# VH-VL binders against Uncharacterized protein ycf23 (ycf23): the designs that were tried, part 15

Target 1, 265 residues: Uncharacterized protein ycf23 (ycf23), of Porphyra purpurea (Red seaweed) (Ulva purpurea) (p51373)
Amino acid sequence: MTISSKISSDFDKQSALKVITGLNNFNIPQIKQMALASEIAKVTYLDIVADTDIIKEVESVSKIPICVSAVKSKELLKCQKTGVNILEIGNYDCFYEQGRLFHSEEIKLISKETRNLLPHATLCVTLPHILKIEEQVKLASDLQRIGIDMIQTEGKSTSISKTDHLSGMIQKSASTFSSTYTVSSKIRLPIISASGISSLTSPIAFLYGASGIGIGSNIRRLQDIGSMVIYIYEVQAAISSNHNIQQNINHSIQSSKISHQLIPY
Below, E stands for the ipSAE of ESMFold2; O stands for the ipSAE of OpenDDE; V2 stands for 0.75 times the mean of E and O plus 0.25 times the DockQ between their complexes.

## First folded at step 4 (VH-VL; framework fv_ecleralimab)

Design h23
Fold by ESMFold2-Fast, scan of step 4:
Structure h23 (fold): chain C 265 residues (1-265), chain A 119 residues (1-119), chain B 107 residues (1-107)
Amino acid sequence: as target 1 above (265 residues)
Amino acid sequence: EVQLVESGGGLVKPGGSLRLSCAASGFTFSEAWMHWVRQAPGKGLEWVGHIKSETDGGTTDYAAPVKGRFTISRDDSKNTLYLQMNSLKTEDTAVYYCATDEYFAMDVWGQGTLVTVSS
Amino acid sequence: SYELTQPLSVSVALGQTARITCSGDNIGSYNVHWYQQKPGQAPVLVIYYDSDRPSGIPERFSGSNSGNTATLTISRAQAGDEADYYCQVWDSDTYVVFGGGTKLTVL
């Protein structure tokens, strides 16, 4: 029941960070900039579109482990043949924009086929935000039985947003955290929180039970590698601060237990 | 529609060389991974090796018994797959098939070409 | 290296159900493909990804895969089903692995 040795250490430390270029992003110059920024900042891994040419372009500029995302098992299989062994069924946002929805039975079928095709690959599956929270928990349980290695939670899209970026980010973050908390309390698989994650909200994801976070839109909107690196450093600093706070809390709890052991049994 | 035709088989002495060809038609050859599979007379199927598509870099992998002796190549302009067999041994006697790869299943097979390694 | 084991032969009466097994350690976690080979002919893919059928293959052919055993099932066996049957998986370290083959005889 272990994820890829290339990324497992950061997950064990509850500090995993992936940069998401996007399931529908084929912009090679932008993807290469994000890959270079990720290499400089030493993120845990990259999550890119399932495209063999883009994999080669990323490998030409970065040594960071590559994860590919798709919604068809054959696309993931084609990429695995090039040596990529971290795979994701998910990042459905672009399909929601097209009116295409994914429900539990379809996700389970794709997941079962992908696991069967690739018995030893590290598989992550995104839980659709369109499902009720109880359905997301049931799906996560079913995916655990199929042998999926990790779960990604996502936030709800706003139906119509008139250039209100901040409001949209808050709504997505709240939805993602709610799903992360509920799923993590009932399922044993590592969870990645994505959608609406920023330096301001990343510590909260870990407090709600995530082992990793994904950042996408906040990096993609930046114009240059330097800005991307600075933003990633800011996120990493926020994660580190959260770990120090959590360690202090745990130490305080431990100290309190000692102080309350003043009488014999 | 989709067809594979092997050629180049025949009688060869131990230590000799032989080159097999597989002519492909009816599909986009340059996008396909291709396999060579052999079958000794009265025996089962044995995988020989594969070659990746042009898009995936055209790299090759081989079964242990033939590694270092056999080379797979392709000419996408001619829709042709090749198997160069060197340092042939009597145990290499078999019908050699080429086959298309459809996500690790071998969808279409040629009729095979017989290679006999004997004095 | 990964190995698949098949019985050397299986017999079935005309019109009855034949079952051909393919055994491998944790084979249920692999995708199993099945090939039919008639004497003097090239192999033909009859089942892929455990249970899917290629176009042109009759519904009498079905597959299953769980635990340590995959099974090819041929219902209402016909004389024309008499052939050698091979199971196959793909493994990331050893690539293509075939079973030893099973000769099906229709009595």
Scores: ipSAE 0.010, ipTM 0.413, lowest interface PAE 7.9, mean pLDDT 85

Design h24
Fold by ESMFold2-Fast, scan of step 4:
Structure h24 (fold): chain C 265 residues (1-265), chain A 119 residues (1-119), chain B 107 residues (1-107)
Amino acid sequence: as target 1 above (265 residues)
Amino acid sequence: EVQLVESGGGLVKPGGSLRLSCAASGFTFSEAWMHWVRQAPGKGLEWVGHIKSETDGGTTDYAAPVKGRFTISRDDSKNTLYLQMNSLKTEDTAVYYCATYDYFAMDVWGQGTLVTVSS
Amino acid sequence: SYELTQPLSVSVALGQTARITCSGDNIGSYNVHWYQQKPGQAPVLVIYYDSDRPSGIPERFSGSNSGNTATLTISRAQAGDEADYYCQVWDSDTYVVFGGGTKLTVL
């Protein structure tokens, strides 16, 4: 198991939940509120911008494992030197609106460099939603060969969702589920489904092959710690429901086999 | 010792064709992405195109000014990179460099070969 | 098409610090590489991935990259540092992009 022992148990149980503060979010008061809410709700880990000062701020209010996200190996290396050993190349959504795109070749180069610099770190790489599905599958295969530990699938952003939050959330999750399902059928790395994830969509992510989910914008839009905690609890309840459903299905299968084997004449 | 040696440059008329070669030694050529970069007299560096390793699909990409006219190919059995230049224009006049990419930037460059397109 | 802008020339006195800038939209999200080219010679990589030095490049050469500007810094400038300097990034749509080059003159 290459994944950090701090978070691996939840991935093994297919129940990992991370809270994403955002690759371009430097709002310390908001990040601290999200970190504290994550600590109260006992999420698996927190995914924050790759910034050493923000790492220290988060550590001051939370003991939840920290993952840092960046698109550059140097930013990840700098953060790893402070003791953070869960690193992500990704969360490209903030760059798409700025006209900055990431295709397979660039992501592979960044991933190869990051793994060379950090041979023992836990590395996650986000697959861009702008790639055709077959390109995402090939990229995931290439990343597995490079030695990446986890894959994150992302949802398609919709500018129109700014005026219709629910429709936007559904749109993003549909894109993420398509990628999660297809990629999970072809590679054996754990997959984190992000973008548009909520209590409504979380169970579907796991049914489509995810080992974890990432929640970002739906928590970032909330204004107080209590509201954030309640939202996380709702997501966790949905995850628990998914596990109970899986256990019931497995029990039914086992019960059927026992009935066939041991049924009296 | 890692080394790249270009050849094939010379004088050619507008509309003509020319093929450049780059002989590689001292590294595992088959695993390397290879680039062509040019520099017009007194001007800056301009990327021409690249070819990926066979393991990465062996595909090519080109800068807009040369797309459709230039073709990059490789022969891994001979450790040689090629640039086929067709429909040459006076603005293609430049020193053409072969360069390799190995996780970093273009850390190994050839000495360059001069291509002059003139009547 | 992604574009990198460098000043045409920079002058520095012997022993002083030269700074050569490379400007591009959101260049801080790119990895910037720097090349030195002396007359009649092929380019030589002097800085890669924003601030790393290849073996054989003196510590006088350093780099930084944030926001919209990357900088190559040459401390304790020497006559032998006179050259053209080029910045370079990899862009997903346009691939390899070079800056226009900066001529460094050591006075």
Scores: ipSAE 0.630, ipTM 0.804, lowest interface PAE 2.0, mean pLDDT 87

Design h25 (at its last look DockQ between E and O 0.55; V2 from the best seeds 0.00; counts 0 for: pae E 2.7 > 2)
Fold by ESMFold2, look of step 5:
Structure h25 (fold): chain C 265 residues (1-265), chain A 122 residues (1-122), chain B 107 residues (1-107)
Amino acid sequence: as target 1 above (265 residues)
Amino acid sequence: EVQLVESGGGLVKPGGSLRLSCAASGFTFSEAWMHWVRQAPGKGLEWVGHIKSETDGGTTDYAAPVKGRFTISRDDSKNTLYLQMNSLKTEDTAVYYCATYDEGSYFAMDVWGQGTLVTVSS
Amino acid sequence: SYELTQPLSVSVALGQTARITCSGDNIGSYNVHWYQQKPGQAPVLVIYYDSDRPSGIPERFSGSNSGNTATLTISRAQAGDEADYYCQVWDSDTYVVFGGGTKLTVL
């Protein structure tokens, strides 16, 4: 287990939040805005494409801890040599749009190679939403045996036609939450829920067993740092209020008749 | 030294059957994924199929042209890979290679046998 | 199913640099391996993981992979480099995929 001390406290408190710029995002001005907003709002870390030039550009404006994402172990190795030690295999959305799919055996291969090349780095792997939940659980178990430190879930839209933005986000968040719930019951790695998560839905991730969440597209659509910071603050407030409310609700439910009516089986 | 030696090739009529063997040495055969690759005379390399190690489930996958007609098996006690070819067609005429990985070269076949010729003709 | 395309032949003058391409949709997201095959012989791995050389392969063999094209580069071509060259990837749905092969002729 090699979780970086830069992020471990937020994962230990089950309050980790990362901002995801995306594997197909090479827009340096936008990435810098997201990095600054993330630092101002004190998010746990920023997840960017594995590109050494982009790492340097982000470091030029922000102290935010950096995670890099790729689907190739050699790209992650190049970035680790610059000093980045939080690495991810995943964030496959841009590939799905082009018909490039990732299944368990390929992901295990990439993960084994990455762990062999980087025995002490913090490694996170995304479970593809194209896998059935049973296959996602098996893959997560195999990744745990390989020595992966964290799992990320992702969601999918089920609509045949292009759904509006809200409908697509609801479908993605419900999908990732289902994966989080099922996987967290079977493995002991920290889980990050991503895809379509908003301030309203972010507490559900933690109820379902996540140690952190990832947000990206909802921030990327915003046009300025101020709007990004406000959005992140709303997510953080939802996470913080949920932890306080959950403790009060659980205590109250155990001492009242309402708990028997709200959890029937 | 890792070594693979194919045998069992020969002439067979269309619709017939043939069984190829691949004797392996110099590595832990039971932990290896094993592949069959064929090459028609004057043509390129064509993957036929593989069999996983027992620890990875021992399952097989096949290329579409041979699926349902060819069966890959292994005998770990004899360090031997097999290819059972049924319902042979003239387009199955090829040199058949077995191949595997050396440690650290995932999905890159760095060990090949010399090949055995299968001719399907009347 | 995933497919790889190679030119049928490439010619290079002795001592010059040969470049053999392998084209595929998003091949840059795959790990590309290259094999050399001389007449009557089994293939020999010359490049794996896009750019790494197995032990015993001269440093004048190199590889690159980005976008939709992977390239095998043979610097200072020698007569002994005359062979067929195949690219190969692993794909989650098609498994092992070879290119059609390229005949390299050293003039």
Scores: ipSAE 0.507, ipTM 0.778, lowest interface PAE 2.7, mean pLDDT 87
Fold by ESMFold2-Fast, scan of step 4:
Structure h25 (fold): chain C 265 residues (1-265), chain A 122 residues (1-122), chain B 107 residues (1-107)
Amino acid sequence: as target 1 above (265 residues)
Amino acid sequence: EVQLVESGGGLVKPGGSLRLSCAASGFTFSEAWMHWVRQAPGKGLEWVGHIKSETDGGTTDYAAPVKGRFTISRDDSKNTLYLQMNSLKTEDTAVYYCATYDEGSYFAMDVWGQGTLVTVSS
Amino acid sequence: SYELTQPLSVSVALGQTARITCSGDNIGSYNVHWYQQKPGQAPVLVIYYDSDRPSGIPERFSGSNSGNTATLTISRAQAGDEADYYCQVWDSDTYVVFGGGTKLTVL
């Protein structure tokens, strides 16, 4: 595993949070606002388009670790040379809307290619929601064998033909949680849940086996830095509450086991 | 150094069968995906199909015009790729190339054979 | 099924710059590779992964890829550059896809 110590700490605590600006987002003013909000809220890392000029813009306003997302190994290679912390093959949503699909074999080949080019880089790969759950599990297993460091799960897009955003978010969350739960039971890599995540749904991602969560559209739709910061704080508070609940559950389980060990029969 | 050599081309009647071979040398054949690409006289390049390495499942995929008629196979012990062509049509007349990559650049084909001509005519 | 479109022919004067285009929906999300083919010969990779040159290919050859169009650029054209040129991508549903080819004539 070649993950950085700052990021690994949050993953170990089951509290990692990334803010996703979008793989096809080149709006520098918006990206800088999201970066500033992330810096104020001290999120784990930022996930931005793989563009060296945008990396420089983000670095000018934030010291938060940077992850860049792309679907091409050579774009990731160029960005790695600037010293970014994580390279991600993923964030396919913008391509699905345009009819461009990514299936298991293409993702596996991009991943092998990227790992070969960058033996020591920290690599994340997104599992496409268009794959059946069994295919996502198989792909995740193959990615683990290739030496990928972390997996991102996603939910089905519901942005088109739905006027009720809340209903769409709930449906997307269910899909993401199902994938997270099933994949986490079969692989040892840290998992990031990144679709349909809000302050209300974020604790559930961790209960289903995630080590981190990603927030994208719910922050991008906000108009100002203050609103973004408040939203991030709400998500972080929900994560903190979930962590305390999990600690209480673990303590109860351990106490029960100790009691049973002391009373043979 | 790295080389692919096709063989087995020739004249065959419509409805007939033919088997092409591609002998590979100079690279780790067993880890490479292998492709067949054809080119009809005076026409462009057309992908025929591929076979994955054993470690990637050894499965095959084909272009729509040849599905159900052509079969790709490999013998890693002999570093040889095969194309079994059945129910041949005049439209299958072409130079057939085998192709692969040498540098681990999985999406490009930087290694090509010289090609072998298949003529399907009455 | 995914398709790539190239012009049938491009002419360039000796010493001038030739540009051969390859059009496809969202081609900027694919790695584009370019092959040169002379009569009676196998294709030769001249540009791969949008803009990289294989060993032995002159610096006069360059490539770009964004949006819906990829371009092979041959500067300071020479008589020996006269050939057919093919673009190629790898697609999840249709696998290896070639453009129809462009005949480059050096005048």
Scores: ipSAE 0.799, ipTM 0.900, lowest interface PAE 1.1, mean pLDDT 88
Fold by OpenDDE, look of step 5:
Structure h25 (fold): chain C 265 residues (1-265), chain A 122 residues (1-122), chain B 107 residues (1-107)
Amino acid sequence: as target 1 above (265 residues)
Amino acid sequence: EVQLVESGGGLVKPGGSLRLSCAASGFTFSEAWMHWVRQAPGKGLEWVGHIKSETDGGTTDYAAPVKGRFTISRDDSKNTLYLQMNSLKTEDTAVYYCATYDEGSYFAMDVWGQGTLVTVSS
Amino acid sequence: SYELTQPLSVSVALGQTARITCSGDNIGSYNVHWYQQKPGQAPVLVIYYDSDRPSGIPERFSGSNSGNTATLTISRAQAGDEADYYCQVWDSDTYVVFGGGTKLTVL
């Protein structure tokens, strides 16, 4: 039930980075690459499908905290026994293409069941983007009452958002930011902003109340570990740069030998 | 021992009304979601509706064929579930079971009553 | 509405293995429960959460669920296993959904 100190620390610093391999990703070589990249880049935690074999493979190459995702409590239960750090109900994006939708009622049911089965586990639940914002807020509130430990938001997928174009990246992340902002104002749980997050949009999520961000699709497109690491570094650098803006300004002021009294910052 | 006992079934004419009861014992009734399931003679199981626990809002939902005609309610002080059936039709003829999610089998109906027969006939 | 499809009947020889299927779109993403009903009796839960057995249910009963098909397997079939079997899921739109039931005959 208690979030680990390291993860909590990253949440508090608004620097938490979650790498998402995919709920329907059973490509062991790719998952291992992503896991190793995550280890090298020292991300906060890795999200993989709830599968004990995959957990073992990940553990063979990475020591970072592991989150497993599923839509069945039973699957999460199996994984919890292996010692994973976070259990997530969600990451439904793979189901949308198949016409399988998860509504508030079902999510609450799964959540309640999972919490009852795992009273001491760290639980995360994804809010479907298909829900209206008011419904997402209500769901988040209900989940908080149920005893969920953290929330993840989703974004809408469009044809444009499937490309690496600037406009597409912004469009893809817009919905998750709206969800993050609105939900964060109504609940006390940490929120992970996911879907369409990139180095460009990563800092924005935190401004809207996110405790962390989730990245996945862009990493999954990369073909080698080196590229994955570099991408993660880019995201981390973007997050850090936002935190250092004031410091940089102060340094510039100092370097210019002008008085701080003349500058409103 | 966990037990559900239905009562109130009988013969009724089309357009008539009937109220079924389900007496629960052996578990914390107030925390349980309760269901009605019916089975027409020689046919399969058909969900009728449910009532959630008060903690979960105490709301009810119904299958399309009975929506607007049937009402599920509960009296937690009496450990009793009810099914008020109005505007009964011949196709409502069935054995009506009450069922619940027990504590150990989340959201599976592991406890069933013996059923009570409702016959709608002119 | 969400629908579950079962074969009308399945036959198995005494001592052999019976398999009863329950089909539904993405049923693998649902928790499937199975009920046994003998003539003149109330249904009895025999499998829940795809593959778990309630107390008192023989190990001969097992379940699996993946893709679009859930399966109830009854190994070493006995005469007493002759019954109707129903699969069931909970759906957010239709709530409790039962399959049409399968009549298992033990030969």
Scores: ipSAE 0.405, ipTM 0.770, lowest interface PAE 1.8, mean pLDDT 91
ESMFold2 (binder alone), look of step 5: mean pLDDT 93; pTM 0.945

